VHH binders against Protein HEAT-INDUCED TAS1 TARGET 1 (HTT1). Designs and how they scored, part 10

Target 1, 277 residues: Protein HEAT-INDUCED TAS1 TARGET 1 (HTT1), of Arabidopsis thaliana (Mouse-ear cress) (q8lfw5)
Amino acid sequence: MESLLECFAITDGKCHPDCLKANNEQEDYDACQSAALVAVSLISSARVIFKIDSKYTEYSPQYLVDNVGKEEVEGEMDQPSCQYTVGNLLSYLVENVWTKKEVRQREMDQQRREFTVKDCFEFAFKKGLPRNGHWAHVGCIFPVPPFACQIPRVPMKGEVIEAANVSEALKLGMQQPAAARLHLFSPEFDLVGEGIYDGPSGNETRYVGLRDVLMVEAEKIKGETVFTVQICYKKKTSFVKVSTRSMILPLNGDDESQVTEPACLLVDFCIPRFSIN
Below, E stands for the ipSAE of ESMFold2; O stands for the ipSAE of OpenDDE; V2 stands for 0.75 times the mean of E and O plus 0.25 times the DockQ between their complexes.

## First folded at step 4 (VHH)

Design g07 (from c06 with F27S T28I D31I Y32N; framework vhh_vobarilizumab_d1)
Fold by ESMFold2-Fast, scan of step 4:
Parts: sequence; C-alpha cells; structure tokens
Structure g07 (fold): chain B 277 residues (1-277), chain A 118 residues (1-118)
Amino acid sequence: as target 1 above (277 residues)
Amino acid sequence: EVQLVESGGGLVQPGGSLRLSCAASGSIFSINRMAWYRQAPGKGRELVAGIYTGGSTSYADSVKGRFTISRDNAKNTLYLQMNSLRPEDTAVYYCAKVRYSSGWYDYWGQGTLVTVSS
C-alpha cells in the first residue's frame, strides 16, 4: 500500500476477495468510481484533521457508487435493500450468486449514473457513510452486501464549499486537501514524470478527458504557483505537479477553426467542511 | 523548493528525554501530514509519529505514552518530545512531509542521530 486509493484496489488482508477480483478485472475506474474514491479520501482526511475521528478512518466508496444519484422514494429513502437478516446468511448466499448477465447489467446500471465529487459530499452529509469493509470495496460485482439495512452508517454533518478559480482554491486548501478535476492530454500527461504538467504542447495532442484529483500541496516554482495533485489513472496512483497558467485547451481534437477562451488545467474545486456541534 | 532540517539529536542515558525539531521552508502552505520516521542500521525507515495541520496525531505502538508530536502551524515547524528513552530507540530520526498515511511523494530531511546508551 502506497496510497489511500491503492488500499481500495488491492488486498492487504482487509479487502474482500470477490471485490478484489472485480477491481482487478477493470482496465480503469469509471468517472463515478473515481469521484467516490476521491470523496472518501477527502472525508477521511478532513475528519482526522479536525479531530472528528481519533485516527484515519476509511469509509466506503462503494456505498457512494451504489447510492448517489438514485431517485428518492417517499417513506423508504434511507433504507437500503433488506430482504435478508443476520439469521439467514445462507439463504442470501444461495439466492445472490450472480450470473454473467446479472454482473454485466449491474456494471451497466452503475455507469449510466453521472455524479461528481460534490454530489458525493452532499450525499454523505445527508445520509452518512458506512466504514470500509462494512459495505463492499469499490468494483464489487455482488449485489448490495447482506444485511445492508443493518450496516451502521457514521453520521456526517457539514456542507460543501466550492471555489471558482485558483485564488479561491488556495484558500480552501489551507487546512485540508481539496478536490479538483484535471484536463488530461496525451502524450503530455504520460511524459510528465517528475516535471510540471503544462497541458497540451500542440495540435497533434489528444484530449483524454477530465479526471478527479486531490490537491495536496501548493508551492512556488520559478515564480509560478504550482499545485501537486494525487491522481488515479489506469488504476495507478501518482502525484503530479500541475501548472496554474491559463491556456487554450483543444478539447475538440483537430477542430482548429474554433476559438476558446484561456482556461486552467484544474477546475471544479471543492472541500467537505465539517460542522462541530 | 521545500526543505526540511532536523535538530535536537544527541546522546542520552536510558530513561532520559530529548526534544527534536524540524523546520520546513519553501512552501506557500502545507496541507500535508508531517511525520517522524526512524531508521536503525540495516533496517528500513519506520513511522514513529504523525500529525496533520489541524493537530490530529498518530503514534507507533512502541512509543505511545512516551513520545509526543506537536506542530507550530504558523512556523510550519514540527516537534517530537521523547521521554523515558530506551536503548531500542537508538536510530537516525527523519522528518518528512508525507501525503496522507503513506503517500508516494515525500520530502525528507537529512536526519538527526539519537543514541540511548549508558
């Protein structure tokens, strides 16, 4: 274990074997899984930084994947499926052996929902989160854990604070890590190594997309503010220094006829701000 | 560039006390966990104690109740108060800026030697 994200992807004696297999079969995490992983990392960090938790406590990203973005049902909003009780685990195991068809349908259902790190924070503040290990690790292909209705959730009290630009993001990050999204371009991102990621170098570059990141450090390098971000890309966790310089981003590939305004490589800054009562 | 400089190491008798300091420079601000690691000859570096910017702390089982980590957030200076020192605490002590629990990207100091001997 090199990082918090890797703790969810590989076993160190803590992960469920079936969830580990499901995680290892994916080429990369989808957008919702990435948002959930970033969100729980930031929640865990904030809770230990502000002494809400006595030690670094891992919360379930799979709970967010399974529940964020679902329509609320009157009178049943806070009750996960509970067909089985503690006393009938064998019945649960017999009835919930997934077929290949059901596994594919589950994966497709998860991918149809769109949600952000902000949505994850708002959900956690409204519903709470179970600890990791009580609700299947990210990428688990089984149905919701047995006795889901009886799995304890830790209440979360707070609000989401957003920043519209780099200057506001610096203020958010002063006492805790912050969430952001990073514009990835190939091959520049793959070639950055220990240098500073400065976005697209020319029109031969390809836009890969946005990836959720954790902003963990800011420093001056050659007079410029540079953020260090933690990113999980192709299931590999790394730390990358990112330029805060505004630049033209070719998001349309080879469409050079369009003129776009200069933009920052990092966008969508937010933090979970916990209330102390 | 971020730089960490440790001080306060030395020779002490068993049962004695030492206070280590680590001064950090070069950051606009630090939201990273700061930590003390130690390394005895021929062994890997092990985590001794960690502290977040907000003051939450963690300790290795072997030092709980004897060592206290603290931080001056304004100066970005880290301290380790070591009481009831034992010969097994003999090691080079390193200051680190560590992202989260065990992040890949670390800034390390040069280390300060602590020798506990009669």
Scores: ipSAE 0.013, ipTM 0.404, lowest interface PAE 7.2, mean pLDDT 73

Design h04 (from c06 with S102W W104T Y105E; framework vhh_vobarilizumab_d1)
Fold by ESMFold2-Fast, scan of step 4:
Structure h04 (fold): chain B 277 residues (1-277), chain A 118 residues (1-118)
Amino acid sequence: as target 1 above (277 residues)
Amino acid sequence: EVQLVESGGGLVQPGGSLRLSCAASGFTFSDYRMAWYRQAPGKGRELVAGIYTGGSTSYADSVKGRFTISRDNAKNTLYLQMNSLRPEDTAVYYCAKVRYSWGTEDYWGQGTLVTVSS
């Protein structure tokens, strides 16, 4: 299922087609937005697969970006203040437009909060999620979202199930797509096309980093498990077959030595497991 | 209502070519993987070619290099270009909407017969 047609920043919206061909990967990647988008795609898919929702229902990734990782004094989230109504929207905009300094501070505060797809699932199961139309998909530049207190959240009952290895991940993925993270190496990943991505192969290999993916299919090729993953990379959503062969990965980092133990290109497998009564 | 309508099948001599089309309606075509399956007499249905939402393709070994799957999202149409046809390609060809992954197809066309004979 593809809810990640426009995979870049929830704050940025749809780009002109020419911009989607840009080759600057650093400008186009936000880890928290990526995690939130993958999480809502998998929640929506699971809910329709298990007949919890009667049709594919889009939930708000922006709600996760805005709320996951915030420290709370109380265990339960208080309902936001209902100070503004449709009749006083102009007053809200005048009083609650962030200054440039406040916008910058909010963006810096959001960038300090790092979270994973697993964190998104746990948050959704604890707090519920609003539907996408009820919480702005494209960013919030206001200190208090308009009518936040009136926005209904859909309760989510369930738990996160993690897989420690490929064999366990296969079992998780039999009835629903699963989340994982993929180690990207350039130029190997850019040159995969319709083939199988099997990681670093050359002396000029550069480690790009981890990217959140949806594992949508598994097959065996010559006795090896191969996953097909949906990935957004360089503002393009594509499907790539990934080898699960263990290998020593040359992870380039500022101060960290190379990984010496065999590792898989795909890591951090998990699914949202919904409770059915 | 979801509907898939195949066309373009027929009789062709070995070495010939055919182009199959599948007109889709009743769903957001661009959101789903699409596939071509075939069923030869006395055999089960096999995946011939698949196309992902992003345009990547997958082919059965028996047709790789000879068949090309493509899609036109503006026209809600799936295509299969078949070149260098062989008698073993004789089958009913089915267009299928894929739910999540290959093997989880939720809607099928009625099929179009391709006969390769001479």
Scores: ipSAE 0.000, ipTM 0.110, lowest interface PAE 17.9, mean pLDDT 72

Design h05 (from c06 with Y100W W104Y Y105E; framework vhh_vobarilizumab_d1)
Fold by ESMFold2-Fast, scan of step 4:
Structure h05 (fold): chain B 277 residues (1-277), chain A 118 residues (1-118)
Amino acid sequence: as target 1 above (277 residues)
Amino acid sequence: EVQLVESGGGLVQPGGSLRLSCAASGFTFSDYRMAWYRQAPGKGRELVAGIYTGGSTSYADSVKGRFTISRDNAKNTLYLQMNSLRPEDTAVYYCAKVRWSSGYEDYWGQGTLVTVSS
């Protein structure tokens, strides 16, 4: 016999069909969704690599989207409110199921802060993560399930290790896949194919932005380190070879968005390093 | 089937040099990252040097500039050239086939003992 809590954990953790369709029709993930997806992939990989999980276990990227960067209220739980009792389920349904989805989406967007893969790792080590099946899917408009505070979070013990340069990044990536961010320029990125992405090449180059990537391999070509990264861009997953050559990047915009000093196409290398008992 | 056989360890005086070899068999050597780990008395295993399939290398800060990792894919052999050896380098050195799915169970060899002492 299914309990009421089990029913809501299974049902309310699912994306509404209309929201899932809308999310599937989006051309790309936003920066927070991308960071959360990369972070969860690396956490799941590290946990199986270091035998913390007996098999590859999927954790919730949407939990990171919903909670990273939120201000904690002193004396209250970090998880969503447990205000709803069994006697208040009708009130929950009225407020969260019957409420116009557009209003909920706007509320979520207004409360969300920008965050990085590093922020996701730090959050996971501080707060733990629920399994993917116990929370909404990434990008869905989701009413907070009743008794959400009772949804188990898997505790995670470890620290974030960052690399400031390519040499340090090679060290991080040896024992587990590493996160990085890639500066994307169009049309160069779209035209790279099986070649090496070497950034902007002309005056007609448009800066697309940063995209979170997984570093999966490295090689030396003409004395330069070239990383192979896995990237999800426009919801298409691909592998791309990326130059680590330092260069001037035309990050178009106001003064604060421009880089005039040499920079690497790949930045913000980090890994989740789990404590092994 | 998978075998890693280390050789080249021994007793050496401080400032000396040794070259370790690891003969690999039972798998497609060129498809894997390879690494040298060591375990000093009273300590856990630590990554000393690693080499990616494409030939890029990584080193622990304590050995950078003194040790050189290399591979010969035609011979299925991994090497570690150790120069300017210090008493702190005394350890059993292990050859490992690196798989992100297996972590510390990456098909270690039997190890080769390196003792740096006068």
Scores: ipSAE 0.383, ipTM 0.751, lowest interface PAE 3.3, mean pLDDT 77

Design h08 (from c06 with K97T Y105F; framework vhh_vobarilizumab_d1; at its last look DockQ between E and O 0.01; V2 from the best seeds 0.00; counts 0 for: pae O 14.3 > 2, grease 25.5 > 24.2, placed apart)
Fold by OpenDDE, look of step 5:
Structure h08 (fold): chain B 277 residues (1-277), chain A 118 residues (1-118)
Amino acid sequence: as target 1 above (277 residues)
Amino acid sequence: EVQLVESGGGLVQPGGSLRLSCAASGFTFSDYRMAWYRQAPGKGRELVAGIYTGGSTSYADSVKGRFTISRDNAKNTLYLQMNSLRPEDTAVYYCATVRYSSGWFDYWGQGTLVTVSS
């Protein structure tokens, strides 16, 4: 189990110093970044489990962030703009001189469609994934070059398997790590420590939102099924035990985002199922 | 009628210990998540410790290693053992319960005052 957990690592590649600085200034990853991080971790882990890869491989989450949700333009790979030439590279460098960090970030945010871990899996199976070293680090704010389509990618053959409920997720989780989304409540999530995260606890509770997580273990504690999940929250990666018994209830407030139907803390389960051949 | 009655508060010197109790009545105590909150003068109410349905516990960072929350379902009583008390622990301490099956609703006691002073 420890060895399996060690396989779950979120690593960032190196990038331009200004890009790194920008990333470091972020308080947290956004939903897309979080989804991408979970996706690549699960993909890497699954590939090792199924002996496709001999070791955990760091695939690029930023690649997913940059490409998932974009409309596929037919023939884009055959376009001259996708040619990897010195000229194209130089042109890209000239056109993308870093001058104003704030303006670029806003532009990128406006163009980004929200996507889920499922979307990441589907995309990866279709397009493959590059290694993290062949792409920018998570949180990179630089635009991708036109010739980025020619970067080395590892082809991936598989399908996304979804679980409808906790029981199904548990069955799947016995075979490989699974993706889920976790309802976060403050301060309970911050206070859980080594205990079991059990959701909201009172009137002082605030709903934070859904966060993508890796389900890495299931166990019964005092008769209750508990999942251990890996989560990246506020740029910190941690393992948290989550109760499957706990239900979330709608919070009283004007924010529609906080109005959730009663549900389990963990929702939206899926795994990448790879072909062994 | 749901009732929560805190007791055990008082004056204690720094480094001392107190044990708070919360007597619950009017509901099935074992079915509820319980917590201790505190409110210091001039500050907002903050979560101190919680005990979940599975018996797991959580603590604020400020009290970790010093406070222990526990429950006795047979006695319908919630406890907070407070050790190594500090002046900054001075507050009114409240016990609260969350209704598990009937919605997100808290019951609160009247509170018990804990004063840590030399």
Scores: ipSAE 0.000, ipTM 0.253, lowest interface PAE 14.3, mean pLDDT 81
Fold by ESMFold2-Fast, scan of step 4:
Structure h08 (fold): chain B 277 residues (1-277), chain A 118 residues (1-118)
Amino acid sequence: as target 1 above (277 residues)
Amino acid sequence: EVQLVESGGGLVQPGGSLRLSCAASGFTFSDYRMAWYRQAPGKGRELVAGIYTGGSTSYADSVKGRFTISRDNAKNTLYLQMNSLRPEDTAVYYCATVRYSSGWFDYWGQGTLVTVSS
């Protein structure tokens, strides 16, 4: 299981210097990077589990960060990059690479988009994904690669399957790991260790937010389903056991006491279901 | 060597019950998710029921409420209790391991035939 989920953390120091800065900084949560990393990990896992790929293959999370959500505006994302060919590479490098202003502008443009793991799966099934080696890794702030229109994408055939509850999530997770989002509360999540994370304890609790996770295992404790999830939090990847009991979650983080409907700590369960020949 | 040996199949009338067993050897049974698959004549194999290492279970919608999967790690045995059997449950039932790994084959038994007919 660990080897199949190794690509979740942002640990790639082999690209542009900006990637090293991002990887070494204290966690500033980026929802798009998180969604793309989880999506790619699950796509890679599903493809090897169902023998579509002969070995674990790393696909580009940066391709998702750069392209998900942009198609809504106008035309195909690959089309503008076709201005440059191998024959005019020097022209491209002079005009486009390592300009700090352009790098900052692209980073700001990426941060204005919001998308989920589900959006990433839908995009991959529509457009395919390049291998990680052909497109800058997540956290590497780099202008759109030269000859982007010429970079091969692996076709992806399938659909996204969602689960609305724990019983359905157990069905999704049986043959492959599944995506979910986890409601984090501090300090409870920081203190869970090898125990079961069961959300807010009713003392001095702050809502941190939703985080993308991979559901990799399930066990029954006192009749309750407990999921084991892989999460990247504060630049560390760990496995955490999470309670599935419904509860009132204080999601507003203020002193207002609006009573909400009971909710699960884990929400938005989904998998990429590949078409098998 | 790894072996999965199914037993308990047979002919039963609609509404009847059968209990399938799968004896596992040659690997650490408790480390594996286990599942029952079935294959009806002229159809592909489908997942019927699965059980996680920690005991959580999942079922195909067609068998939910009628079938119960369970495991006995001390005996290295997987079970499928089948109640309220229907003619459409007629199939060869296979015991299998379930793993998130391309480096290891899912281990499969030879299957046991279940026929539900009057």
Scores: ipSAE 0.526, ipTM 0.815, lowest interface PAE 2.3, mean pLDDT 77
Fold by ESMFold2, look of step 5:
Structure h08 (fold): chain B 277 residues (1-277), chain A 118 residues (1-118)
Amino acid sequence: as target 1 above (277 residues)
Amino acid sequence: EVQLVESGGGLVQPGGSLRLSCAASGFTFSDYRMAWYRQAPGKGRELVAGIYTGGSTSYADSVKGRFTISRDNAKNTLYLQMNSLRPEDTAVYYCATVRYSSGWFDYWGQGTLVTVSS
């Protein structure tokens, strides 16, 4: 639990002070940052748990934010500025991080994409990940440096394993934390405290959306499985117990009644499973 | 000092039953997720069954419906009831803790041999 809290609660990197200040003042939910942070946390945890890394190693969520879903560019690596050198790194930092903070913030807002934790895992298995100290921190969208292909990346071999139901999710989460997404309803989620989050409970409920979570524990309460998830919501990291009961979820915002199928509050369970090498 | 001591292994006929026990000491048993693993000759260790701190269980597909994991927190003991045993269940069975932490290794017992043979 402490490693997961450290990864979720603290994102602070080697960045221009104005970028650090802008990141600290960001109040909006960012699905791409959320997915990248969860993915890196799970990769770091799994690699230590399964003895692939000898100690907890932080990988770069910013690399995922910058690169997931983007096409490769042919011939980029044959340019002199593509070499990963101290000089090129410093030039990049001066040109893009330390002097152009306002423009970079606007580009960050324009470059926000939708991708999932699963997409991040698949990307990491395909491309590897740099360590956090080798790529910029989460919170400032940098232009991809010309020497990006030369930045050292840890290769990662494996596959994404998903679960379709509670029984399979229990298997996924036995040896490592699992990613999931949680349907949030207001005010119910804001009021849950130490209890069990049961989702919508009345006419005044409002659907907030899906949020990435870490499934870290499971309990049997009155014969039913209850998952404990770690969630970062409104910039606060907390642990919440979540019902696994099937229920009708009012995800449609209109008043029309359509046939709706029972669904669970937690969906999209997955883990990164690393190959032995 | 963490100690896990398995017992209850032995030779049984196909279709028979065994009950494995694991006596735990050196930690707050109720705070730890526990599991049974097995290792057949020439193979790696595989997870057989797990039990979360709050009692939820998981099973490998090959044993689901035949094996039952349970725990007695008052006695600091983990159990595995194995029914309808098959020759393929022949292995050394290990009791283990499973935790999410900054630590790098689970704690393991020394194992107890289960042989299913005519």
Scores: ipSAE 0.357, ipTM 0.735, lowest interface PAE 3.5, mean pLDDT 77
ESMFold2 (binder alone), look of step 5: mean pLDDT 83; pTM 0.838

Design h11 (from c06 with R99E; framework vhh_vobarilizumab_d1)
Fold by ESMFold2-Fast, scan of step 4:
Structure h11 (fold): chain B 277 residues (1-277), chain A 118 residues (1-118)
Amino acid sequence: as target 1 above (277 residues)
Amino acid sequence: EVQLVESGGGLVQPGGSLRLSCAASGFTFSDYRMAWYRQAPGKGRELVAGIYTGGSTSYADSVKGRFTISRDNAKNTLYLQMNSLRPEDTAVYYCAKVEYSSGWYDYWGQGTLVTVSS
């Protein structure tokens, strides 16, 4: 467990979307940054587990934020940066100088191009990832870093393995930490403490949305499988026990058919499975 | 200093049962996920069953309903109850401490041979 917690801890506090904001009382959630941070943590963990990396290596979550969902326009995005040299850097800066307004616009564009942890894994396996120090970290958003095409990327070979249910998720989590998404309801989630998060109670319940989590442990409590997940919510990283009981989830704005079907609080289980040659 | 010692393997007829044991020492047993792996001749090691610290279990599809993994934290012992054994279950069975930061199951036992043959 200590080694697993160490692997997760390295990305906390420095590359978290909310850690760079002044207000610790409210959540200013960015889905793309959340997915990228979880994906990088799991990739780093898996690469140590498979002995591909000799030690825990930090990869760039910002590279995923900046590039996932833009693959079909590779020539347009990569070619301009590749055409800039030291001799014409001033021309690049004049054309691509970023300001607070442009950083904000980039953030808005990235939120509109929402992607999942699975999308991040698929992108990493297709394109590779630069090390964190070679690309701006979360919170330092630039339109296009100078010489972006020249930044070395570590090749990633593998595939994404998904689990459709709790039983299959237990198999994934036995081999390495797994990703999942959690249906989060307030105030129930805020009031869990050391208890088991069991979803909406109905009394003044508000659906907050899906949050990316890391599945770190599982146990049986009164015959039911309970996952312990690591989540960062309202700028606090915590470990929360989550029920796997099927229930009717009152998702705001959902159609009639979804309201009547039992669902799990945890969905979208997956891992990055690296090939060993 | 981590040691895992498997026992309970042997020759059994199809449809028979065996119970494997793994005695663990050199670490705090109750703090770690434990697993059983097997390796058949000419094949790689595959996960058979796993158990989390709180007792939740996971099984390979080929053994679901036939095998039961359990742990006794007071005795630092892991068990695998194998029922309705098939010739395809013939393999060396390994007890493993699940370690995520230093690679897959770096702390493996010596294994115990299970042969299912008529």
Scores: ipSAE 0.000, ipTM 0.344, lowest interface PAE 11.4, mean pLDDT 73

Design h13 (from c06 with S102Y W104D Y105L; framework vhh_vobarilizumab_d1)
Fold by ESMFold2-Fast, scan of step 4:
Structure h13 (fold): chain B 277 residues (1-277), chain A 118 residues (1-118)
Amino acid sequence: as target 1 above (277 residues)
Amino acid sequence: EVQLVESGGGLVQPGGSLRLSCAASGFTFSDYRMAWYRQAPGKGRELVAGIYTGGSTSYADSVKGRFTISRDNAKNTLYLQMNSLRPEDTAVYYCAKVRYSYGDLDYWGQGTLVTVSS
């Protein structure tokens, strides 16, 4: 069934911008694609670390992009798509062509709905994920691919564990890499090199935004915790040391930043904790 | 030699106003982030307000809408305008030159005491 769905995508030739791009080939920033790529990397890592998978297994980030936060797509998958066979494929295509307005509405809903790495983990634990080869291009042509309900998904049992602060995040990262978001400032981030990224200096500083990262290592420098993160930025995958000291962050130019306590460069810490035994 | 000298503290009644000043010398004032911190009796030091070289500002939630931080680069002076003062604002207020983060301070001033009491 996977072969038929892949042939479907190839035959029509219409896809969202390259749904198979590797992390290090990302040209433009897409928040949903970034979150999905980080999520599948962490799921794959956790599954091999805890010996749930016998080797590093690639799961589909495109499946997350196509399905997270989209109840209508799931409804079609369960009922309309599942009723079609190879012999009924033409009927399915005709019906979907006649619903152009609904297709457009779903595309607009997808454009408006952003999701986080946490959302991706919750989705994977609820619905499972297909391996990358089973859902690489098939979501690009139709709101729901024909036979989508027959795409093999790997069931996943576990829960998302979040950390509210650096101390808790250290505990999360002891057994597996963790997810976080990083506040990027230019030119400081571009100039960090082998040093420690410590945010804005207060000189000619511009806020770039939040970027999803994998936290892969922690160490103490000058009494503070420093995380090494893997990040995909400006077409490059790199490892950067990030300060966890609290600081004043100029996030919106001249707009006042509300600070109940000093802000951290790294936020939104979480891991996928798989059930084992 | 880097020096920060705070002034303007004093005794004020609840609902009153005070303006704190910090005179900076020994460095290029316009190149650095500046901040006001406070320490109440028996409590740790906390960030009150911060200001960047471009004028962007940040405030603790407890003082937002009541306090205003500003800077005068020509006079090498940092200000904190405090309105609608409350007894819980009683603390020693410190001016700080901030290089990187709240916890990575280059220099502190001597502090100025603010007491809000009837």
Scores: ipSAE 0.000, ipTM 0.143, lowest interface PAE 17.3, mean pLDDT 71

Design h17 (from c06 with Y100F S102D G103S; framework vhh_vobarilizumab_d1)
Fold by ESMFold2-Fast, scan of step 4:
Structure h17 (fold): chain B 277 residues (1-277), chain A 118 residues (1-118)
Amino acid sequence: as target 1 above (277 residues)
Amino acid sequence: EVQLVESGGGLVQPGGSLRLSCAASGFTFSDYRMAWYRQAPGKGRELVAGIYTGGSTSYADSVKGRFTISRDNAKNTLYLQMNSLRPEDTAVYYCAKVRFSDSWYDYWGQGTLVTVSS
């Protein structure tokens, strides 16, 4: 058996800050929020591990939720909100204030784009990230935060490294925690307990979908590689051992026409690889 | 109770063909997805091919176009037709009953050895 992430274990506090706490106020799964939370946790962890940050620094997941997947507008600096500074913020608020309910209603009326943890990493490397809290305060102003262009962002230099299979994922995990997505099946995932999650097992199995996870440990059990992942599911953060055995995974329930190539329960492995100055 | 008995393995030269059979008993064969796995010496077990209750099939990239999985529900038998065999196909091949409620492993047969060598 092997431990590949011993120095980066969950117990050292380098995992999702918000997911580690009870999210009792949130009822529905939000894919973009999930991806953003995983991405900032992994960015913060990598930056401490590689001594880029002197201590664990919390970056804004809301900045990612608000900005990933939006095309840059040419002349963005000419937008009204980009022309306001801290010194003239009050004038902007008087002229452009909206209630939080009006902002939320408009956002919900539009089809929210979906993005992955990989998209979040690519975005962070292109534009940097503000520290947690800086974006949250101004993000309540509609149509655009009053000084979005003035928000201090920490530059991020690096690239996204992907793994196509379990063997490559093991290599990624030796240096830092890695992102992955997990195929969830109910009730099997809910009933794992102290066991190993091995996907669908019964006639009443239902496909729940993909969920973003952190790969934190790997070991061999009965000759097969097993990953320990941290996941937020149904408002609970848990650590689950997951089989890496290839399986025939129906991605659309009972519809056999949706059967694809044999797949691992864990897919879409990637890390944020920071450049060292 | 559940039993899976593989047969048809043996020594074959590169480019040759073999057909593996798996006789199933102790459960309602037609109600379950079935699969073939293989394990080469010193390697982990990998999925080769799978077949759903309705007959839909799925194959690993390494065998796609060369291997064909099929089932005969009247005979409670699973088959794997292996064509254009290569030395890297050398492994113990296992029949598996997928969707077993009480085990993190699929239910496995004892395996049949396929050796591809001159």
Scores: ipSAE 0.000, ipTM 0.252, lowest interface PAE 13.7, mean pLDDT 72

